# VH-VL binders against Arf guanine nucleotide exchange factor SYT1 (SYT1): the designs that were tried, part 11

Target 1, 216 residues: Arf guanine nucleotide exchange factor SYT1 (SYT1), of Saccharomyces cerevisiae (q06836r405to620)
Amino acid sequence: SRRSSSIVNALSSFVNLRSSSLSSSRQQHLQQQQQLQQKLDVSLEDLPPVPAPEFSDSCKDFLIKLAPYGKFIGIILTEKDDEFKKNCLNYLLTNCFEFKNDPLDIALRKLLMFLELPKETQQIDRLIMAFSFAYYKAQKSYSKKKGIECPWSNADQVYFIAFSLLMLHTDYFNPNNKSKMTKHDFVDLVHNDKYSGGNEIPMAVLTYFYENVTAK
Below, E stands for the ipSAE of ESMFold2; O stands for the ipSAE of OpenDDE; V2 stands for 0.75 times the mean of E and O plus 0.25 times the DockQ between their complexes.

## First folded at step 4 (VH-VL)

Design b2 (from u6 with heavy chain W103Y S104G G105W; framework fv_umesolerbart; at its last look DockQ between E and O 0.02; V2 from the best seeds 0.00; counts 0 for: pae E 16.5 > 2, placed apart)
Fold by OpenDDE, look of step 5:
Structure b2 (fold): chain C 216 residues (1-216), chain A 123 residues (1-123), chain B 107 residues (1-107)
Amino acid sequence: as target 1 above (216 residues)
Amino acid sequence: EVQLVESGGDLVQPGGSLRLSCAASGFTFSSYSMNWVRQAPGKGLEWVSFISSSGSTIYYADSVKGRFTISRDNAKKSLYLQMTSLRAEDTAVYYCARDYDFYGWYYRAFDIWGQGTLVTVSS
Amino acid sequence: EIVMTQSPATLSVSPGERATLSCRASQSVSSNLAWYQQKPGQAPRRLIYGASTRATGIPARFSGSGSGTEFTLTISSLQSEDFAIYYCQQYNNWPLTFGGGTKVEIK
């Protein structure tokens, strides 16, 4: 799979190898969440049981039902590999988020300001995948309207870069990681991934992302 | 009006030192990466150095590594190039050029150029 | 480094005619290519970025095309003010590199 050949795995391994325990990954995600989100310490468990979608529910209807869950909507919609929930997530990202002319790092930050990052890797994957598609679509549309070439080749490229940025953030702000990924390492690692289209991103832009993600 | 103005070009002997300056106006200087590009007389363009908006990232062409130092003062809206151990082959018009916008990930290459300042290295 | 090669070195064209300039990269630079115009005694002016996006204020007669390793700048109808040297530049990889330039002169 394209995912298996991506530096995403390498980055994940890199981050995990730097962490002394399996619990480190969870801690890393928690740390990432803490750094990216300034939300009240409310647990999903403290909220009423999540309603199940009805057969008659549109995505809009279901999202209305989920509105009280706020930042947890991302977690709810990615808990399982469910086609309806996937569609609802896409609907949410397309209609409730505006990624017009936003750099990817900024767009990603916006996403995570409103949606809590899931703890489970598969959920993260689902969320970032959906985000990447929505972002790419928005960027493509914007570029077309402006009469400029879209800087992104496809949604998979966006996914790859977005995920890489998340991993970078996790690595950089993990206090247990004594050796942080350097700018050079990050840029080279991403740019050398031809399969995921990393080589199509200017190194200067990757540098920009690194600086922004690692900025305190 | 967006403008870049280079200064500091002079005649120097081989092995000498010189500091170039670039004054920016008409835009938020701190939001842009900056570059130096040079052009030897009658020749093409050569990229010399890059500095990010924050100054945290710097790159040099191999031809100037170890000899040239790029820096910036965002408060003064100024870009600098400290040149040392100058060689005859460093003789060129030196341009400062604005790079991509900090707020835009769209890399738009060098959209604004100064008029350049002439550096002549000769015995 | 990525070597940029421009051809021809000199292009003689009559006013009103189409001019086609080529730029080749030694390796893929995707669409991360810019074109500049430089007139005698002046600083370069950006014409195209992203291989095909015309910069603001640039006349419609200028167009860029290509991706990967082969790029083209086209001037559909050459005007008197278009006689200049044109440079391509890749910004995909460090170091940034320019082509050797194409001089467009009057036939």
Scores: ipSAE 0.807, ipTM 0.920, lowest interface PAE 0.6, mean pLDDT 89
Fold by ESMFold2, look of step 5:
Structure b2 (fold): chain C 216 residues (1-216), chain A 123 residues (1-123), chain B 107 residues (1-107)
Amino acid sequence: as target 1 above (216 residues)
Amino acid sequence: EVQLVESGGDLVQPGGSLRLSCAASGFTFSSYSMNWVRQAPGKGLEWVSFISSSGSTIYYADSVKGRFTISRDNAKKSLYLQMTSLRAEDTAVYYCARDYDFYGWYYRAFDIWGQGTLVTVSS
Amino acid sequence: EIVMTQSPATLSVSPGERATLSCRASQSVSSNLAWYQQKPGQAPRRLIYGASTRATGIPARFSGSGSGTEFTLTISSLQSEDFAIYYCQQYNNWPLTFGGGTKVEIK
């Protein structure tokens, strides 16, 4: 898969290397390392220990240090409840992804094409929260540019739908689950939730999301 | 370690002046909007003032407008509240509080608070 | 100015039981509402933002709900560390305003 190579290229567009000395050689070495990692289906545990942030690091500085970790950057930035890493994740999602022209399900696919989903629930929550904030801000900015109202009420609403889509996907494609959540049940569950604003999403849109998320 | 530390609280007479400081560490201070929030002893929370990450946008509660001036120094990672014409009702613990304003988004749900500094206005 | 009204002022609850705290806004604040916990001698801690989004590190027993003018904080199984004062706060309009607080105490 080209996922790690794609994210490295995106990062080099928006995140400068800390050292510019031999920068083309460093970039070439990084690319070669990422290509080998992809061919071997490497896990994060097989890579060298992740560097710690230094006191003076900006988000950009630290993301440059993380570039060799490719698809694992999301896991690294959500490892624990850490505000600096949260801000780095927000920086990454704002500067290295483009969501403005995407329905939510497509934007979520883009995210997961380039970042591996963490296994731990709190890490997943931190990733999807950061994604939902970045997505909402992109949608709001795009809507303002077009002179229309943003279809989303706030980032919390986006988060609720995004997390619901993840849970639906996990449930639907779990081979041990013999009683899959049906389209009717999913749409009604989400649309009846007035506290998160799910009730403000048209049922036709929720039906579209179900069909796209459960498609092979 | 993300941290906010207030200082400058003191006992002052009515009509007096006082300058509060808030030192930030462990995060990119210039990327965040900042607030002052106060709490009179045994009472609830009251928002006092807001300053955007660049310092270009400032708001005050009506109770302090014209008497208090919020400012920031991003190079020193510091937030300030200059208080003048102090009144007994200004007696409170003053907290500095960070909100999430990295992209100009109006997300004013304060995620980091200092431990506060006590201002007492009495004769 | 948007007035935030919390009820009840004091809620007596036994450990392990459910606590339900109410917050009403004088006009719609959409979902631009946060909940804070404050223990004696400490600064407030953010629990919920966006009406229902749990802040990082907040236990799942805390949940928020509501939109517009009516909001609820629920603590599904009270722990000994949950006895504190809880404040709601709107950020839909300037000035930012807090509710008067609900003190949750041992029954």
Scores: ipSAE 0.000, ipTM 0.421, lowest interface PAE 16.5, mean pLDDT 81
Fold by ESMFold2-Fast, scan of step 4:
Structure b2 (fold): chain C 216 residues (1-216), chain A 123 residues (1-123), chain B 107 residues (1-107)
Amino acid sequence: as target 1 above (216 residues)
Amino acid sequence: EVQLVESGGDLVQPGGSLRLSCAASGFTFSSYSMNWVRQAPGKGLEWVSFISSSGSTIYYADSVKGRFTISRDNAKKSLYLQMTSLRAEDTAVYYCARDYDFYGWYYRAFDIWGQGTLVTVSS
Amino acid sequence: EIVMTQSPATLSVSPGERATLSCRASQSVSSNLAWYQQKPGQAPRRLIYGASTRATGIPARFSGSGSGTEFTLTISSLQSEDFAIYYCQQYNNWPLTFGGGTKVEIK
């Protein structure tokens, strides 16, 4: 049980280390390592078959089994509408990522640095919804500790904004898209959504997100 | 420690121009969006203009659009308001005010204000 | 633009009494509302943001409440230094807009 706990702790430490602020020298070294690793990219198909969870597995147990799959863990845990895998994803996002005091765009970027975004819409939805729940919970907890009001109304609002930012990034950096969404278009579209809670986010905050997501 | 100091206010005739400056100290100026707010003698507060931390997003009140230009120099920790085609209605004390922090974006509203600089537009 | 209406325009109170100031928005601004205090010859000072969050260093006698279109600033046990003009401000939509102010003066 110690060995299993050590592996889960190692994964958590790795995630926290990668998301930590680093010196310019360390950041340059990590960027060089990432560039070198890109030449050796592996696909999920090149790895051993993904293990199925056993009835007695806790979320920790299954995540330990998935540790070697690294960036593919998000894809694996969102493949089907499965309560156990959903609980494992929620455990991962709550215990192995730190989102407190992060603006939503920074937290989303942090997520995508460690977990590869699925290609199928339903899987993206599951991943971003689980992220939004974990993020909202972390923000609520941080706000309570600091004695300030949480800037977010609920997890569904976080989901709407997070998904909107993901779509903005995808469209903005797609070479095939010659009609980029402007700052004005994005702010108006999101802020005018009466039922998603976009109208509850200050326009200044939406422009902050637009600038940060589209920054080179 | 944290301060904003405005300068450049003067007496000008209608149709004239002025450039206001706001010098920031005691904080990381480049992390904050900034605003100009004015107050006519004996009247309330009126928002004039917004500029994001990077300078790439700018908004103006309809009353000044096309006549005023907001800008910033993050290296010099300074905010500017270039005013042209001034009208009697532009007579006011002009304040610069600090808005949301890029990392503390959930801390809303104007937490730090300068002491203001008086602009008088009169013949 | 969103019009902010404050009432009353002037409130006369004695030291130690409670002052209640109202601010109404012409359309919903959620909780994106701030309150400022301004004394003669001085710049405004932020008291409340997010409709109810007290700014650092602001005494507990100041409290804000409300959401949507109806907001209240309450000053319990008014002190001599609290006589000033108070402004509400919405920061939900551009342009940013302020209320006309409520003057709290000595009775």
Scores: ipSAE 0.441, ipTM 0.754, lowest interface PAE 2.9, mean pLDDT 84
ESMFold2 (binder alone), look of step 5: mean pLDDT 93; pTM 0.952

Design b6 (framework fv_umesolerbart)
Fold by ESMFold2-Fast, scan of step 4:
Structure b6 (fold): chain C 216 residues (1-216), chain A 124 residues (1-124), chain B 107 residues (1-107)
Amino acid sequence: as target 1 above (216 residues)
Amino acid sequence: EVQLVESGGDLVQPGGSLRLSCAASGFTFSSYSMNWVRQAPGKGLEWVSFISSSGSTIYYADSVKGRFTISRDNAKKSLYLQMTSLRAEDTAVYYCARDYDFWSGFYYRAFDIWGQGTLVTVSS
Amino acid sequence: EIVMTQSPATLSVSPGERATLSCRASQSVSSNLAWYQQKPGQAPRRLIYGASTRATGIPARFSGSGSGTEFTLTISSLQSEDFAIYYCQQYNNWPLTFGGGTKVEIK
């Protein structure tokens, strides 16, 4: 009876605020194109060239322009260390995703269900960093509202754990890797990282994350 | 009503064996990791063993490692502690305690529900 | 293993007075510390988790503070039902460890 949030519903609401100015046929065409891209195995190279942001564009305006690119939005917004695109990504993750009721592993899966993971290491870092800041902000706000202590110390700690979970998933499900990271190795490695605050996460929670990430 | 009820405590000879059970009701047992905690007469609390919600991760206190086996049956909503090679120092009230809830969406909050305990006496 | 040391072993206080209980960890446990109350013949009851968060249904007179290695449980204006033994527990590292307990008794 846990509620799931949907970026599709959030993006639909986001587009609908502007779509009152669009014809019904144009809105239907946009929705059909977005649906097709999410359902089909489409490459970014198969799509029209990505538009450059105009000087007058707000983050919302540019995200509306990127809506047809669907799962590639994360790749597009992390292409370079660009202040405007970083702000657009932060806007997307803060306003179009709901993380306040999600444990970190579920929130990370939610992110990657809707946004394709970039191939380049620096782009992955930018995406996961932006996600971690949005997640931490949501948790901090939720905890304050409920009068409960936030279990996360800061966004950098969230980033470290989220990235560690992503690397665990990649390592564990790579068919070419015959020597998988053990539960003990993962928990020990993460919990011994005092610089990133891994030592502040209970070992039982890290064990939970390992089991959940490595499950089919 | 959320409850944990232990059973199986008995008087047993040194070197003997005993199996403790803990019956869960009022919550989704399969979502929680579980622990056994014991308390010798007039003494403090001592953690004994941990089992994850799936049963795939198990930890023991050094004092019982190799002698005790924790297990669970999620279909029967039951937690077990099989004790072998019992010693006088194993004499204690044994509590089962509820730990982390995977499905609640909330982070670790220590032991929120405890059973009333079952007394194990190891004596010649 | 992380050793948890509670002090004092016994605290004698009068009803309506303040009780302050200390718990020290041999190494940092961050805020991953819980406090439990145990009355004679009963199972322990969780009071505080995360060092300072009161569990549901626990009266406001109970408060926890501290982080790292030094922790305090404070009971303001002791009620008759508060005379019990109190245990701290770290859940940062395996094995999980409890303090030796502080008995709060009537003066």
Scores: ipSAE 0.262, ipTM 0.708, lowest interface PAE 4.9, mean pLDDT 85

Design b7 (framework fv_umesolerbart)
Fold by ESMFold2-Fast, scan of step 4:
Structure b7 (fold): chain C 216 residues (1-216), chain A 124 residues (1-124), chain B 107 residues (1-107)
Amino acid sequence: as target 1 above (216 residues)
Amino acid sequence: EVQLVESGGDLVQPGGSLRLSCAASGFTFSSYSMNWVRQAPGKGLEWVSFISSSGSTIYYADSVKGRFTISRDNAKKSLYLQMTSLRAEDTAVYYCARDYDFWSGLYYDAFDIWGQGTLVTVSS
Amino acid sequence: EIVMTQSPATLSVSPGERATLSCRASQSVSSNLAWYQQKPGQAPRRLIYGASTRATGIPARFSGSGSGTEFTLTISSLQSEDFAIYYCQQYNNWPLTFGGGTKVEIK
């Protein structure tokens, strides 16, 4: 049987609560927004020391131990190149998040709403790579069930585009950057990438992503 | 036609090193993640290592971690396994196998294309 | 690691009969399970993936079922060319793991 872990259920409920808050009464919605903002203001240094995984821990066992760390779970699981923590992160992203109907930019925004983006470049890389694998799996599975072709060739292609979207956001909203990346620059950047299959993404799709990421 | 051809298998002494190669043809090699799987004579299949299509994500079985290094050259359409500190229990036929970029609970297709294997014998 | 247990180790069936092979995972692997056929001196051949999806070109007599921890491969009307060793594989967790195999012998 497929089991629901306490952390998987809690995170799925958190995602669903956030998504459905628009349908709640105004007062209820404001209270939910205040609670979410308060969680975002907590620093990792303010929490107890992160427990180390025990030899007998499954990914589920360790994730249950990490439940109190909430938004920091992504940072914790990417702190170093560690196979067990990679497996835990993959389990989390596969079982706690639903990406099947999401465009990539929306899925990425969903991820970062619940997991704080690490500050170190190598940790960002690990998180976004794991996200891209989970997203690709969900898209491929969904496409198969619907009898349509998956628009993505592989997880590395998803990773390249997801990382490019993060860089676009950083570039576009950095007040110190006087020369913003244009739509044409973004499309050219992506289409010049032969190794990750960026050249295979239709211009219309890249234009859609650019416009959504840079929207005011 | 889609093909994977392994080479490099040899008789080596314990503590020795060997490099295996897998040449891909008939498909866009750079779009697929790849695996090494081994099979000791008369025994079952054992997964050895994984590498993503870009080469950025790598996994190893505990039995080979620290001794084996997987790598790829997408321009040459080749997959490699560098083996060091070889032991008698590493004796096996080594297969390269094509994946569809699903890792650790993300696999949906499993291994659809396999090479014919290359034999590595570690014996004094 | 997730341990995959196949049973029986050896199965003897007559041509035209049904063969049922079992695969058990020590932890849930969802539907991320594949079945492979290996004939003597040959590389493995993928039969089933996603627990129940037949690979392209695989005859309809092969079917897979199950989810979580209990999986079954069924060959509805065994042909002489089906003599082989069959392996299940979970691809839900790292490391990837295979079952010990079931040898199907024609009686």
Scores: ipSAE 0.000, ipTM 0.428, lowest interface PAE 15.6, mean pLDDT 80

Design b8 (framework fv_umesolerbart)
Fold by ESMFold2-Fast, scan of step 4:
Structure b8 (fold): chain C 216 residues (1-216), chain A 122 residues (1-122), chain B 107 residues (1-107)
Amino acid sequence: as target 1 above (216 residues)
Amino acid sequence: EVQLVESGGDLVQPGGSLRLSCAASGFTFSSYSMNWVRQAPGKGLEWVSFISSSGSTIYYADSVKGRFTISRDNAKKSLYLQMTSLRAEDTAVYYCARDYDFWSGYYAFDIWGQGTLVTVSS
Amino acid sequence: EIVMTQSPATLSVSPGERATLSCRASQSVSSNLAWYQQKPGQAPRRLIYGASTRATGIPARFSGSGSGTEFTLTISSLQSEDFAIYYCQQYNNWPLTFGGGTKVEIK
């Protein structure tokens, strides 16, 4: 419920971004649609057709139009390699999510609680890449404010680790996979990737991530 | 006021057993991984064992594997080291030390106890 | 295991002089290296982590550098309270390992 409340609040803010542009009845209708989306096991195909962005739309304008689609917004914004939709996704991740003091695995879990993970690999890549940039910026800002060193070297390193955690989760909880990735396998996988900076992540951090992802 | 206080060090015969305790105060103990580090008289530091914040992940130095058991009680804010089959070379001051913090991403030991002396006669 | 080698074993320095301590890892530890100071009868105190980041409250005269296998701790102007034993430690691989220590003593 904390997850649903946060999304509703963020999307309600978007509805109110344009002073007096929406009637009370329109706001009530959008709130009702969001509640139905959250409570029902609804498929994207069961919803009205997704509106196309108009040339004059800002990211805020388009996100207001997408508010009724709730958990599907991530899928909608990553459907194709589109600069405008990518900018809208970046806006959403920067303004509607708080990652400043979250460890990466918790931030990733937070993302996936609110946005349904796409099934196509290219869409997953776009979503996790945008998340990684937003997360890195938030971490860098938080570290500067607290006077501590940012534990992350760059957004690409965050992306590599985030995707590795997603792969670990998929591997570990797939009932068809009878040979699960061990802690040693995970550490070796990450440390062998020198180009993405995986070898720079301390073993204690990787141990912690493995424990958290595979628990429960 | 963050502190760690060790206890339980004693004189024991070779082959004997001892249990060391480390009491934590001034911080959320359950959020940190913990370590035991020892130092033989006049010698350097030697890492002994690691336990994650939840207690699910544990590592040991090869020299103590199979003889020592690390454990924690987050409700009691305490860390333990159960030592069995003690040898003369286990004679050392044993320190508990705080390691990784999930929120700060800190590694390396930022808080240490005062140490407790274990002497194995031989 | 990764073996940490510190040199020299003892370093004699006069107050106000620069002290340079070396730490070598048998395999790359990236920047996952810490430095500790220990005075007689006391627990170790963390000075540096991440090879070059000073711990809170540590004076600016202490600095760390290096990555991979070669690391240096520098004390730019030795004060009387700095005479102690210094240890490096890698936390890149299990088991965690310490160097043998460098004793910094008054010349």
Scores: ipSAE 0.006, ipTM 0.538, lowest interface PAE 11.3, mean pLDDT 82

Design b9 (framework fv_umesolerbart)
Fold by ESMFold2-Fast, scan of step 4:
Structure b9 (fold): chain C 216 residues (1-216), chain A 124 residues (1-124), chain B 107 residues (1-107)
Amino acid sequence: as target 1 above (216 residues)
Amino acid sequence: EVQLVESGGDLVQPGGSLRLSCAASGFTFSSYSMNWVRQAPGKGLEWVSFISSSGSTIYYADSVKGRFTISRDNAKKSLYLQMTSLRAEDTAVYYCARDYYDFWSGYYRAFDIWGQGTLVTVSS
Amino acid sequence: EIVMTQSPATLSVSPGERATLSCRASQSVSSNLAWYQQKPGQAPRRLIYGASTRATGIPARFSGSGSGTEFTLTISSLQSEDFAIYYCQQYNNWPLTFGGGTKVEIK
């Protein structure tokens, strides 16, 4: 199907499979809490304290515990430079999201539809870096299966473009910012980047990205 | 199934105006950027103009800037080129061409679909 | 603007022979290069994009190679229907630019 919340369905499925021994009322409460987090203007501060991972927890086990936190999972997993939580984020993005059929801007939009963007720059960096590695891995695997060349050189190229798109969106739709990044500025920034391979991305593609991000 | 058909080519006098149309069928026109490319008799291909899928981004070759206007009507699945102040050197077959955008990778892949062209002759 | 130079202007080959066409850019266009075939009275047809990726439906005898400023289109065993004019195009920078074309003719 083309209509559905893939990550919400995956997380709900994990909760239901793990809690098959729970009563219907408990399962219903967990699902209601998850949906409530997605639909209300609720902050993480308004929720119960986030459980700490137990030494015996797998990434899957901890993600199941985080399911009720819904859109805040990205914020929770990027709060500090923590190896276990980084592995959990990588697991989430690799196994609970489907990116193989998505162009980068659509995949990024999909990510941000289900996970709230953190406020701190270092947390945003960790989230987008993990996303970029998962996206690149999915694209490379898909290309290999189809016998075609992967259009992406490496995860760092994906990361730079994805972060640039996010920066453009934040800059353009921030009402406090009086000087908006122009199409020319964006294309020049990305196309002339010496480190990401941005000069290998056609200017027409960067123009499409600018246009799609800045459309209301 | 996927097709582009140009129309509007005619004999016009120098300084005259002419409007070209390109009708799209068999694909979601509103999802693709479009181009005009021309070819003078016995000469090579020359890119003329670009318009993005929404119509908000437009580019022109320096030779036509200020004289030609590209536009589109996504509801009618049509692309247009309004030409003014025509010169003898504008004599050419005008093609409309669809940008190939690879949805799997987000990369541009040049022009995958072309119309058959419409001839514009500028002479007295 | 980036100037695209194709050589030779005309290439005379016999059916079954290998044809090699060259395209040079005045500055780097990375791999953002396409090849088109045009027969008399017809619109151009896209053969190759991304310098080396064959478009859907294009016979395996057509192959592209190169990156940066030097590019090659190769036809491994020329068929009668391959006699046409071939154009390279860069899509790395605005404005988009085409080469002057290489005419591949019989004998």
Scores: ipSAE 0.000, ipTM 0.479, lowest interface PAE 14.4, mean pLDDT 80

Design c10 (from s6 with heavy chain R107Y; framework fv_siltartoxatug)
Fold by ESMFold2-Fast, scan of step 4:
Structure c10 (fold): chain C 216 residues (1-216), chain A 122 residues (1-122), chain B 107 residues (1-107)
Amino acid sequence: as target 1 above (216 residues)
Amino acid sequence: QVQLQESGAGLVKPSETLSLTCGVAGGSFSGYYLSWIRQPPGKGLEWIGEIYHSGSTSYNPSLKSRVTISVDTSKSQFSLKLSSVTAADTAVYYCARGHYDFWSGYYPFDYWGQGTLVTVSS
Amino acid sequence: DIQMTQSPSILSASVGDRVTITCRASQSISSWLAWYQQKPGKAPTLVIYKASSLESGVPSRFSGTESGTEFTLTISSLQPDDFATYYCQQYNSYPLTFGQGTKLEIK
């Protein structure tokens, strides 16, 4: 259960409370945009030094120590290729976030509502890959319980689409970019990647994601 | 139940603008793509373009320079304007909606208007 | 653009016959294909979506299959109400494209 510890309970309650406040695609977009702008105003460098994990720490123990760092937990856990921190990130995303029944764009928005996106490419990759695994697991479990087919083939496909959505958002809202990606461009980009299974995603799903990500 | 109904002038002169409106009754625009499709007499179906309730559009590249689709959510209607018409634009014009569902990915046209014939002649 | 080619263009059949109409895509469209029925003077109506899924309210004698880029619409026991023109449509990528149509007529 997510209610087995006080910190997991607090994080789960906070995630659920914040997520339930989103009312429309335009409102959700505005909230995400404001959140990204607010994160820019405060850096990890402004906070006390991050504690190192102790030899006897479980993932749960270390996450308790990281609770005061809030939005920076994703940055901290992806700092370098470290098995313990990777396991802690996977624990966090699996037990403290609720992704069932969420379209991928909403789940990604939920992730970024609580965790600041790292600036370094390798860290972004680690965060989004861990998210994609957790999301795929939640979706497959949910679809099995409902007796419906899971729209996702595997976690790698989810990763490709999640990163494509992140790329779309960055492209669309970058003030330096005067030529924005069109809906047609986005569908073509995703459908041209047969290796990751992008071609298997229906155009209807991709256009839905495009509308939500680019909403004003 | 959802009903779609086309309206507009049935006769347009060459070089002028064809203008049609589709009224949507009995359902919400939210989550649906609203399309215009045409059929020249004795020929097949050609997709013209679509609009989402937000105003976001996609057009058939073959018609893109001449087509504008707009939506008026307060009146529950969307409209087509096709400029610089020629005899080749003579067709029955249909409006149709596609239903999107995340889990099924369903986008085919489940509801169509009855169609309206537009003749381009002098 | 993805080209959709239907065969035959005209099919003559009798009530009670099993009939099959074919649609071929010029490139992969996965299962994102719909079939529509159009009666003279009427708008098209959806019959099959996602290649093989029967639309609600459509008789069970209609079925669809897929094999690579080739799709079929089958009517297992033709009824008088089934004589119409049938169109396939891909919704895998923009622009949306239709086949040229297959006219099913009385023999």
Scores: ipSAE 0.250, ipTM 0.667, lowest interface PAE 4.8, mean pLDDT 84

